# VH-VL binders against q91z69r481to671: the designs that were tried, part 18

Target 1, 191 residues: q91z69r481to671
Amino acid sequence: GRRNSHARHQDSGQVIPLIVESCIRFINLYGLQHQGIFRVSGSQVEVNDIKNSFERGENPLSDEQSNHDINSVAGVLKLYFRGLENPLFPKERFTDLISCIRIDNLYERALHIRKLLLTLPRSVLIVMRYLFAFLNHLSQYSDENMMDPYNLAICFGPTLMPVPEIQDQVSCQAHVNEIVKTIIIHHETIF

## First folded at step 3 (VH-VL)

Design c4 (framework fv_imsidolimab)
Fold by ESMFold2-Fast, scan of step 3:
Structure c4 (fold): chain C 191 residues (1-191), chain A 125 residues (1-125), chain B 112 residues (1-112)
Amino acid sequence: as target 1 above (191 residues)
Amino acid sequence: QVQLVQSGAEVKKPGASVKVSCKASGYTFTSYWMNWVRQAPRQGLEWMGDIYPSGGNTNLNQKFKDRVTMTRDTSTSTVYMELSSLRSEDTAVYYCARDTEYYDILTGSYYFDYWGQGTLVTVSS
Amino acid sequence: DIVMTQTPLSLSVTPGQPASISCRSSQSLLHSDGYNYFYWYLHKPGQPPQLLIYEVSNRFSGVPDRFSGSGSGTDFTLKISRVEAEDVGVYYCMQALETPYTFGGGTKVEIK
């Protein structure tokens, strides 16, 4: 089985990993109006083929004539973040981040989240800014694609900010979804 | 708390239309798909289709093809299911049911976490 | 369409005794992602249907520990370790691997 490898990082001076940049570019070109994007599964075979192509240093999405299923490309992006050794939102910040749910004013909540995230490595913040700018942009097409900021938060939340085993999984997952939703909506304030 | 409240029982003649409503409260109405499921007497549950309340987009079971219409009113947080050209075999309890809050990051898993109380539609001459 | 078959049609249980319900799908519900798109619902008299088990074995919020789900591919089982009076109702399995989503015919659980 293909479970033996994690998604590869592109670290040769490139700020945004190629797999992230290429998947987002492809979705911006072909997927902004796709109904249920990130909610609907792609072909698992195609997801693995695309992922392995990137792991070989190839870019399977560079050809304008490429005929890839948009749900498969979306699946590759999610698989990349799931496969990270350390989640994009570090586990050490989990309690501090979810405590921001107590702040009723959404703008003030965004400012407090920003304060917490500014302590993270620059390389992590650059990827976050890129991802959340994309998710915000994608959510502006929700009339066509049916994926508003909350729907995207449900799709990405568990991957980007996993709930620790010692926590109540159900209540904390709801908080994670609200925090991620806030970051998508207020990405300009936060990043 | 999440609540789905449906309209009351209906008695219709064959050939008529029925429109069932489902009023949602306790969550962001426009962020969740709403499903319609029916159950004929002494039969199992049957999925009819779903609607996304933000844009009004629908997916319909081909069995009901040109007879079912799903709509919504965002100002009242209400979804509607209208079934036309009624037959005696359309006698059933009709339920609205909300899509789950959870999506697996690869699977897009679909199951119904909250259901309305049901609306009995009786089609008789 | 995927056909879901439940057995038994009905089950009469003495309070405190265990119960077991089976569901079989006409094709595998195991996706290449490793998940089975399989769910259990309970329809109690006078109440709307309620979710019991999602993705084969996960208890939904508020569902008692005496309920457990197991299985993979085409064969799935719901077990109640100690049936109580409030467990009376009709149990339905469901697949969500593909549309149209389909349900089993139901298993009616009654107290002796």
Scores: ipSAE 0.000, ipTM 0.472, lowest interface PAE 14.8, mean pLDDT 84

Design c5 (framework fv_imsidolimab)
Fold by ESMFold2-Fast, scan of step 3:
Parts: C-alpha cells; structure tokens; sequence
Structure c5 (fold): chain C 191 residues (1-191), chain A 123 residues (1-123), chain B 112 residues (1-112)
C-alpha cells in the first residue's frame, strides 16, 4: 500500500528524526530483499559522508537519482542509534526488561514488555514504534534477505539496549537479543 | 568452557558430496554465528560462509554459493556444512569457528575454532 | 573483495630475538563506527587456528604479553618481543569489515 501511506502519516502526529525517517524510507524502497542487510558493512567513506550530511542538516537521501549503497544506508541507521548518549532503551529499565525473559508465553511476555515501555517518554515511544514497525516489516522478507527477527535483534540489541558493565555480558546479551526479538515479532501487540 | 567438536576425516570421489558436522558446547548455541573456513594443502585460510543457528539463515561466499549448504540442528547444538560436486581442489581441512557475540557493527572475529575435518577428494 | 597482503612469507628467528610481521589491506579497515575490523590468528601444526589479537591491538585471553599488535588504516604489524619455541606456526591476518572475510597469505615463523 502506497494508497494508505499518506493517511497513516496524517493520523500519527509523530516527530521522527530526519536521519531515522530517511534511512528507513530508503531501505523500504531499495533494501527489503538485500541479503545480510544490517549484518554486512557498507562503504566506510559513504557511511561517514551520509552521516556528516545529516549532521549538517542536509538530506543526502532525498535525491531520487542518488545512488547510495544499501549497506551504507543501513550502517548509518545503526550508527545513529549506537551514538545516542542515552540508549533508546534506558538503563533504568534494563533489569525490568530482562526479567520478562522469565515469562514463557511469548504473547504474555509481549504484554508485559508493553506495560514497561508505556512508562517511557512519548518521544522515545514514537521512535521505538517507528523503528520496530520497520524491523518487523523487513523480517517478513527474511526468505530473500536472510535476516529473520533474531538476526535483526542481534544487529540492534547491543545498540538499543546495552548490557551494563556490572552484569554478565554473555548471558545478559543473549537475554537482550531475545527481548528485542520478541518486540520485533510482537510489534503490533506492544505498540 | 567453549568446545567445538567436528566429525572425522572423509574420503570422497569427484562429483560426490560431503557433509561435515560441528557440535558446540559450553555456551548458548543459538546466540552466536558459526563460520566455516577451509585450508587446502600448502595454502592459506579461506572463508566459506556463516550460519545463524537460531533462524538458520546463512551468508555464503560467492565462490561456493552454488555448491555449499549450511544447516543446523538446535536440539543437538550441531552445525553442518555440505559441499557438493566435489573436485580434487576441494581437498582441504574444514574448520568451524564461532563469531564473537557483540554488535555486528564492530565486526566479527573467530574466537573459538573446531579441531578441523580433513576431506580428501581423489579418484 | 578486500585483499590482505602479508610480509614476510617466512621468518627464521633465534630464540629470544624479536620478530615482526606486516599485513597490508587493499582498503582502509577503519569503519565509521570507530572500529578497526582487523585480527591476527596463529595456526600451529596439528592444532586448529587460534585468535591472538582482535581489533588491531587487543590480546585475546591467555595470549602472552610478548605479543603486541599495532597499525592504522591499511598497515598493520604483529610484534613478538622475544620469540619462544612455542610460537612456531603460521600467522594469519584477517579483515572482517566486509564479506567475504579474507585472510592474508600467512607468515611461517620457525626457530633457527
């Protein structure tokens, strides 16, 4: 649906950072079937050029004739979330979110995660809803792109929800990835 | 204690297929990518591809894409690499190697390796 | 594909003397995320390869202090401050910046 896109935007009332919106739009147009997207690194020079352009307030992805490598655009999106001074999932919610792993029923786990996320600032929730809707959609092309929900969770988990230094890094990272996977799969239940 | 234990040596005829196994223990099998790397006699190391055991998704080196299949069995924590249409130049030691667990933006490195499986292809 | 070039092809060292191995990549391995996707491995006869150095200069657990890695951009060096008999083997550099991951041709280290 192209016919439905404009109406959905009118109802949202959302403010999404330009870099996030532009990278996701570009990937939706050109990258849904790209093998290893977000896992395979793009051109270092191009990632840096795109990021610097956004930092100057420009949109390097607005030109329909621009020929950017899809892996570079994907890299910019991940780098944006990695570079946030406050991770998208706040450190104060880490233990509560990880505790959801104890809920065996995945639907009940999703509902509990939803309860926790609803305590976050509206600005954070808007970005989360937008990102996870995109990751859920991208994962539906996993037969072509080889990136299922867990593959995407390992790509984004450490960036969105970093494990605190005091915790067991290996064990907690596995839990982070499982929680992020749950959010991708059950996006419509959570947001 | 991370351990990767591979299947034993194989001798195959040209045109046959070989399936090498790698059994993992001492960590969460489904949380780490597993690589396959080979080394032909008196030659260097060559990356063949990787598999993510949770979803079974693979990234294959274009050189081998038409002949290699990577699969896993989560119930036995085992990864498999099957190479078809074998040629004499496929004679090599085949290794499984675990990727690091960290953010893929930092890249992958092979922190633990299996003992290797010698595959000999001869007439 | 990124090409990794190692020098020398072989190195014969008197015990206790230093050794230096070079690796050059066909393009910069420094990603915009700030990480160098460059690694050193040691392959001893009869053993599987083992990780020595990750991300240019970090020693993997259990690796002796006599091993050090350095470098930037396209030029990387592995140094052994005093070579011991147990250090005999073939050393390989690797890049993991992009697939296919590629290795250098190897440097064989032997004791005189």
Amino acid sequence: as target 1 above (191 residues)
Amino acid sequence: QVQLVQSGAEVKKPGASVKVSCKASGYTFTSYWMNWVRQAPRQGLEWMGDIYPSGGNTNLNQKFKDRVTMTRDTSTSTVYMELSSLRSEDTAVYYCARDTYYDILTGSYFDYWGQGTLVTVSS
Amino acid sequence: DIVMTQTPLSLSVTPGQPASISCRSSQSLLHSDGYNYFYWYLHKPGQPPQLLIYEVSNRFSGVPDRFSGSGSGTDFTLKISRVEAEDVGVYYCMQALETPYTFGGGTKVEIK
Scores: ipSAE 0.000, ipTM 0.446, lowest interface PAE 17.1, mean pLDDT 84

Design c6 (framework fv_imsidolimab)
Fold by ESMFold2-Fast, scan of step 3:
Order: sequence, then C-alpha cells, then structure tokens
Structure c6 (fold): chain C 191 residues (1-191), chain A 124 residues (1-124), chain B 112 residues (1-112)
Amino acid sequence: as target 1 above (191 residues)
Amino acid sequence: QVQLVQSGAEVKKPGASVKVSCKASGYTFTSYWMNWVRQAPRQGLEWMGDIYPSGGNTNLNQKFKDRVTMTRDTSTSTVYMELSSLRSEDTAVYYCARESLDYYGSGEYYFDYWGQGTLVTVSS
Amino acid sequence: DIVMTQTPLSLSVTPGQPASISCRSSQSLLHSDGYNYFYWYLHKPGQPPQLLIYEVSNRFSGVPDRFSGSGSGTDFTLKISRVEAEDVGVYYCMQALETPYTFGGGTKVEIK
C-alpha cells in the first residue's frame, strides 16, 4: 500500500492548527500579565463568535485593530482542546502516563514521560511542544498573572488528558494535574 | 470571507507549458494546504497534487509528477500550478481547492473552498 | 491507487422525493486513528465543486439538514431526504486516506 494522507502531513513539516497558533500569538502579545488568565471566564457570546470564525476558516485575531477580550481568547483555546474528539493526550496512553506518578524523582519522571510521548505521531508532538512551551512561558509571569504551573495544569489537565469513566475520577484527576504540571515545568527536558 | 481567485482561460499548442495561478484571501495563506484538481470534458474530477505554502512542500500525483510543478508566492498569497509538455488530453478545467484541517479532530483533509476554475485548451 | 465506484451513474428525481447515492472504495478508508477519510462534493452547473459532507456524516457549514451521509470502511451512502431544484448537479465521493486522493465517477442528479 501507499502512504496514508495523514502520515504524509505528519512528515511535511510544522502544522500548528490556526486556532491554536492565533490564540497563543494573541495571548503572547496582550495577555501575559492578565490576572487569572484561563481561570476567569470570558464572554460566552464572544467565545462562540471567535470559535465560529475559526471553524469557517477565517482568522478573527489577525486584524491588529480588533479588540477582543483576553479571557474570551483564552476560553477559545481551552474550548478547542476540550472539543477534540481524540484528546491531545490519546486515551490509549492514559494508563502509561498516569503510572509515571509512581516515580518520586521528578527528573526520572520527566524522562519516562518523554519516552512515552516520543512514541506519539509527529503532528501531535509538534502541537504539544508548541502548547507546553507557551504554558511554561506564561507561568514565568505568575507574579503578575497569578497563574503558576499548578494553576495552569488544573485549567488544562481535564481538557488535554480526560480521565476515563472506568477510573477513579477524584484520585486520577489529581494525578493528571500533577503529570500536566510536570510537563509544563520540564517542557525543555521532555520535548 | 475565504476567496480563491484563479487566472483566466488559456489556449496552448501541444508541447507548450501553462502556468495557472490561484490568489487566496480572507484567511492565513501559509496555514493551509492548497490542492489542484482538474476535470477534462465529460470526465470526472482528478487530483493533481498539493502544496503547503509556508515551506513550499509538495505532494504530486505520480501520473503528473514528471510534468507538473507547484509553487507559491507568500508575498501575494498566490499558488501556481505549471503543467509542461501539454497534450490534447490535458484540455480541462483546473481548480485550486483549500484543504482544511479539522480543528476539533484528527486532521480531516477535505476541500472546503474552491477557486472558480481555469479552462486550459490544448489544440493544434 | 484506491478506486472509488459510484452508483447510480445518474438519477432523475421528482421534487420533494428522496434520493440515495452509493459509493464503494476498493480498500477500507478507516485509518488506525478511528476516522474514515471519506467526503461528498456537489458540482452544480456553472459553479465550482462544493463540499457537502466530511468524515462520512458531518455536514459542512451551510449545508441543509436534508443531506445526510452514512457508512464505514468500504461502503458509503449520501441521502437527500427531499430533493429540491437547487440540488441539481453531479455528486462526487472522495477518499483522502492515501495519495493520490481519488474521486468517484460522479452521479448526475436531475429533476423530472
């Protein structure tokens, strides 16, 4: 057989979804010092308007004269990852990833996480590297924005790595948040 | 509003080359693959290849790989499809079509917007 | 190359009546990621082709709910619950599981 169209795109170079790239670019320009970013909800009307524009293939954030609420743009980014039919962290990897919590040494834990993530498709890894570099950078402004790596992990954990229904929701959610926090802090080691 | 505007009709002799353009507007040009699809008279649709405008990377249908070249100009948001060594069988309407990634899934490769088409007639 | 076979070649429909178009692929279009890389397009007279359905059953923006897609693997169906005059044209299925992307031969829909 021939190479699948999906595999072809994985080998073609960097493909960051427009909605992800544009929201991150906007937050890097205007939102790094915004208090409670990702925690404070935006206007649901504006979130839906921005989301619908991206779904039509438009970029509502490309016009430098447009005035969008930072919390709304942050909400769109979260909504995008939450809405993925296949979560960014594949459900098939959940048990392997969560088991890394047993590794008490943080450097060894990061190395084990790296080993697991490097088995994922290049297209997924490119998005992960981009997102986690952004989240790490954003967390460096936590004195101003009040969102440290733990706070960002709580906001993104359930979205990026949902706990399967057959698992203990409470204990597993805490572990997911700890794994995501580790990836934010140690993104340079992991990616 | 997404728009793809193609160059006008061309008449060529066998053995010549033709270069069709497709100017994109209303979205970030470098973020989407652009495909070329043709339709010969009374025939179906035939995929020729695609180009990623950011890096200029191409994937070409093996049927055309020895004759087709796809390029882009990021400063004008324009993609080009050049077909050389033209034969009468290359008489067709040539379309550019944007390939969308599914923002909520595993990267669906559908053609969400199409240019108006460019008729290329090859006759002696 | 994956071969896409459409039936019927053409159909003539009384306005308001349903229509059904079939497409079969020579290979399964189901990828290991769980998706069927299968699409429906409509080519109306005097217009470029337009996307109707992506990933088997998802309607593209602006496509009326009277259009529905179904199927999996190698056998796919497009249904129009109530055909209208504006639906006249040639319908094409397409696969994007592997290159070259290939289209079905088309089904011409006309009004009686």
Scores: ipSAE 0.000, ipTM 0.457, lowest interface PAE 13.1, mean pLDDT 84

Design c7 (framework fv_tislelizumab)
Fold by ESMFold2-Fast, scan of step 3:
Structure c7 (fold): chain C 191 residues (1-191), chain A 124 residues (1-124), chain B 107 residues (1-107)
Amino acid sequence: as target 1 above (191 residues)
Amino acid sequence: QVQLQESGPGLVKPSETLSLTCTVSGFSLTSYWVHWIRQPPGKGLEWIGDIYYSGNTNYNPSLKSRVTISKDTSKNQVSLKLSSVTAADTAVYYCARDTEYYDILTGSYGMDVWGQGTTVTVSS
Amino acid sequence: DIVMTQSPDSLAVSLGERATINCKSSQSVSSYVAWYQQKPGQPPKLLINDASNRATGVPDRFSGSGYGTDFTLTISSLQAEDVAVYYCQQYNSYPWTFGQGTKLEIK
């Protein structure tokens, strides 16, 4: 039942889910230079407490003096996308998206990915644009945080674009990571 | 089952290039960082550098001008080259796997599986 | 570079007693510290990462704590097989750096 509340929120068409917006805002304020962000796990107890607070309609991250662990907030963001009824990247686009790996020129690859993503509902595209703009910005601090676009792609790839059971898991996961990396790097071209 | 194994010459002459290979089995190089670490006789551990599936590398600044780490995914191998060696480069050289990134609640840094090490002596 | 300093350089503890090893960083490393155990002729073995997270297969008598600049590895009840050199490592900033090591012996 709590996932339905998030789905209805997204159905407004233009609104970023509060949990996504609040976690990203928190990381932009306190976590851009945090080494290993999204790679290092947070406290399971704190992750669950934060997630449950959002499910009750509260915003536990609104206090500017927040004492929450940055790794726990990052974990909440990943857990939100993992828990979606339908993955952010729909299963029906999977084969077309990973086929873009065959395009050697990265700019042409980005343009082809853009064409595929433009077939998605506007509500999904708005969330994607917001998330990938954030991941691109975070990756610009990789000298401090050690999380370049590929490191972020590894952390988010399986969650945003899970490999279907019918596919070869090993080779497809490598392709997913490369496609997600391309989207992070070329987000201005794609969105 | 998961294994890393270092190999290379046990003896290298001063001023030459040391070349070592780490062969991995039981896991995919497409998912892990691999590190090179060395330990001089009777001394502590020194991190040399790391490499990721994409080919991205990081090097210890003290060695950066002399060190190159590369990989060959088709052979399941990671290689270390250290140029202009001296007696100070005499050490046991280890390769090690970094921990997983994918699991929100379990992923963290740390080298969870190490090779047995290969001894390199720099001597004329 | 971040310097990791361990204390003591060596200690002797009786079987069944508690052993405590300290590690201090020259600047804050948050919780990004790992602990390794190394026995003669063997590679290091990961015990603890993220200051307090016990690695798979490591006995619960091993525990880690700390944040910022001060870190501790504790063995609550020393066993004969725990005789080894122990190293702390930071992974907050490149280059990754290790402490000088602490040799643990039976008293």
Scores: ipSAE 0.000, ipTM 0.450, lowest interface PAE 16.9, mean pLDDT 84

Design c8 (framework fv_unasnemab)
Fold by ESMFold2-Fast, scan of step 3:
Structure c8 (fold): chain C 191 residues (1-191), chain A 127 residues (1-127), chain B 107 residues (1-107)
Amino acid sequence: as target 1 above (191 residues)
Amino acid sequence: EVQLVESGGGLVQPGRSLRLSCTASGFTFSDAWMDWVRQAPGKGLEWVAEIRSKANSYATYYAESVKGRFTISRDDSKSIVYLQMNSLRTEDTALYYCTRDTEYYDILTGSYYMDVWGKGTTVTVSS
Amino acid sequence: DIQMTQSPSSVSASVGDRVTITCRASQSISSYLNWYQQKPGKAPKLLIYAASSLQSGVPSRFSGSGSGTDFTLTISSLQPEDFASYFCQQYNSYPWTFGGGTKVEME
């Protein structure tokens, strides 16, 4: 949750938070073909157990003999980003990012998003690049897992880029999903 | 052997323009990110500009002191990176190094560092 | 812009000495810091990247440590070829910025 923090892992010499790196590695090994990954809920008990283990500095996913529900591991990754004190996409950039939806040409839109994101701290950009490279890779298995870039954007959008309460929730959520989808598809151009 | 060779430096008057070139050899230039770093006589290092590869849409970045006056560009067919310097000022006087900026991932962690440097080309802006 | 402050600006040392150079960032840069060595009349050479990773071909007497805002470069047993200037550089955010440099000179 809220106690999960990128800063918690800086002193360990890790660039990518252990919880992010471990969950993504686990999914790359066991979850690429899993239907509805990130859409289907895991066990809330297991999600909490795994998250709490990482918060203690342990890696519950390091045991090769361990049998974890893939949906629970996926849920931990989403919960980590949802629980950040500051969302991965800073609130201060929300209006600028959403405005990119007005750019009809997708390549020009990607370039404009890139300009906005590259103003962010390197520590944030490294995590973004790592996450979106993973989401792009996962989407290449959509014929088996049924999670294309838009489906993944629907799952991650509210978590990575929450819509402020003052905004039109329905309209802005659709725009968030399109922006996140663009970043997944064009991550090589953006990062 | 991996090499970077700068050229185009010289003596110019304030307000004039100069274009620096850097020819690369011994590596796949088109995949590399290229930087210019300068060093005023007897002073420390100052990063000037970067141009990324085609995979990153040739993204460019500049130090605030040169933004709007300098333009970094590249010609992948010739393995050359350029620095076009306009509206030169006396404080632009420096040895200009061309560098390769390498992205490295060790167990999925990212690092960016300048691992190859040329010998530099001297730019003197004086009346 | 992120300001990088190095200390000391100069240090006199003898062969065999342990030399420590410090670099401080004006804001947190995680571990996104490199160290370079520059000998008079020569181009800089990469020594350490990601705060603590030793570049291939660099002697093991060189080591880096730190995270956040405070970083250290250590030379465990100074050799004659180590008399040079040393610069830290952050790559957390553009523009890339260098420290002012530390000159290690013979006592």
Scores: ipSAE 0.000, ipTM 0.466, lowest interface PAE 16.5, mean pLDDT 86

Design c9 (framework fv_masavibart)
Fold by ESMFold2-Fast, scan of step 3:
Structure c9 (fold): chain C 191 residues (1-191), chain A 125 residues (1-125), chain B 110 residues (1-110)
Amino acid sequence: as target 1 above (191 residues)
Amino acid sequence: QVQLVESGGGVVQPGRSLRLSCAASGFTFSSYWMYWVRQAPGKGLEWVADISYDGSNKYYADSVKGRFTISRDNSKNTLYLQMNSLRTEDTAVYYCARDTEYYDILTGSYYFDYWGQGTLVTVSS
Amino acid sequence: QSALTQPASVSGSPGQSITISCTGTSSDVGGYNYVSWYQQHPGKAPKLMIYDVSNRPSGVSNRFSGSKSGNTASLTISGLQSEDEADYYCSSYTSSSTYVFGGGTKLTVL
């Protein structure tokens, strides 16, 4: 199952999980201009094959002759974060993070988000810094790929920071997307 | 408001060709995988073909491989199905269908979210 | 022959619950959590009722629920209403990156 995937066991302190690093590297090489990246589905067979290869400790993306569908690689990255037993943004921090939406000044909002994130384990912060630097860079190609920070926030928000069942799903999802968008745009201020 | 409107159906003789169109509106057509699904009169549903958002990936049911070609024109928000070497068993209502727009594209992308009304193709002598 | 096996018909009375089964193989229903269900009234296009085994689209009544055990997916309709009378089709993604449908089940509300 998703929670028992090998990708979870590759998280080790000061390093980026292999599946995250390899998928991001592949997208940086082949996918920055790909229209609809992260929004468009890849092949489920290929997504599962790539995921299972990483779970065996192999790197299916190490060969430069790899002809993998970019949408499948993007899908593996998204599925990895969605499959974590503990979301990248811990559920215990949900209320504190969402309350930052009440801060109208975007710079002050970014500083408050920074303060909250600095309370998280170093291993989580390293992955966050790496992911959000990548998402910010990808968004700079939005004229070609059609994925601005808001579009990326819609794709990753529910995956990285799921809304608890006891909350209003519609209202809170909109706030999650705004928080994630803020982190993408202001990643240099936050990390 | 999502709308899919099929056209191009009609009566055609076996061995001839016919081209179906699906006009899409109310969403960003260029961001979605699109599908053709058919239903023979009084029978069940059969998936025919699908096409990626940019047209680079195409998949076909074994029953139509080599005879049918799916294509799209994102500038016109239109999906096409070129049907060659038509057979009597191709007689069906042909539906245009769209993939999901949800953020969880990996989990939600493998179903038929919105359907058009269909267009009838009758292959007879 | 349909790739996925459904009963040809099922019936129930208003207020009752019914279940429709959809049986495939490990290469479709058993291999993936991407089973969907469609409702079709006579002369109309199909309407999505359930996706990803158990999820409901916005606007679909919570009387409709989906589940899966092994190679068999199930659609359950509780509190049957006359408007539920229709044909119901299951569908699954396959290991070949294709889609298959069940043969359809005619639901009669007595």
Scores: ipSAE 0.000, ipTM 0.445, lowest interface PAE 16.9, mean pLDDT 84

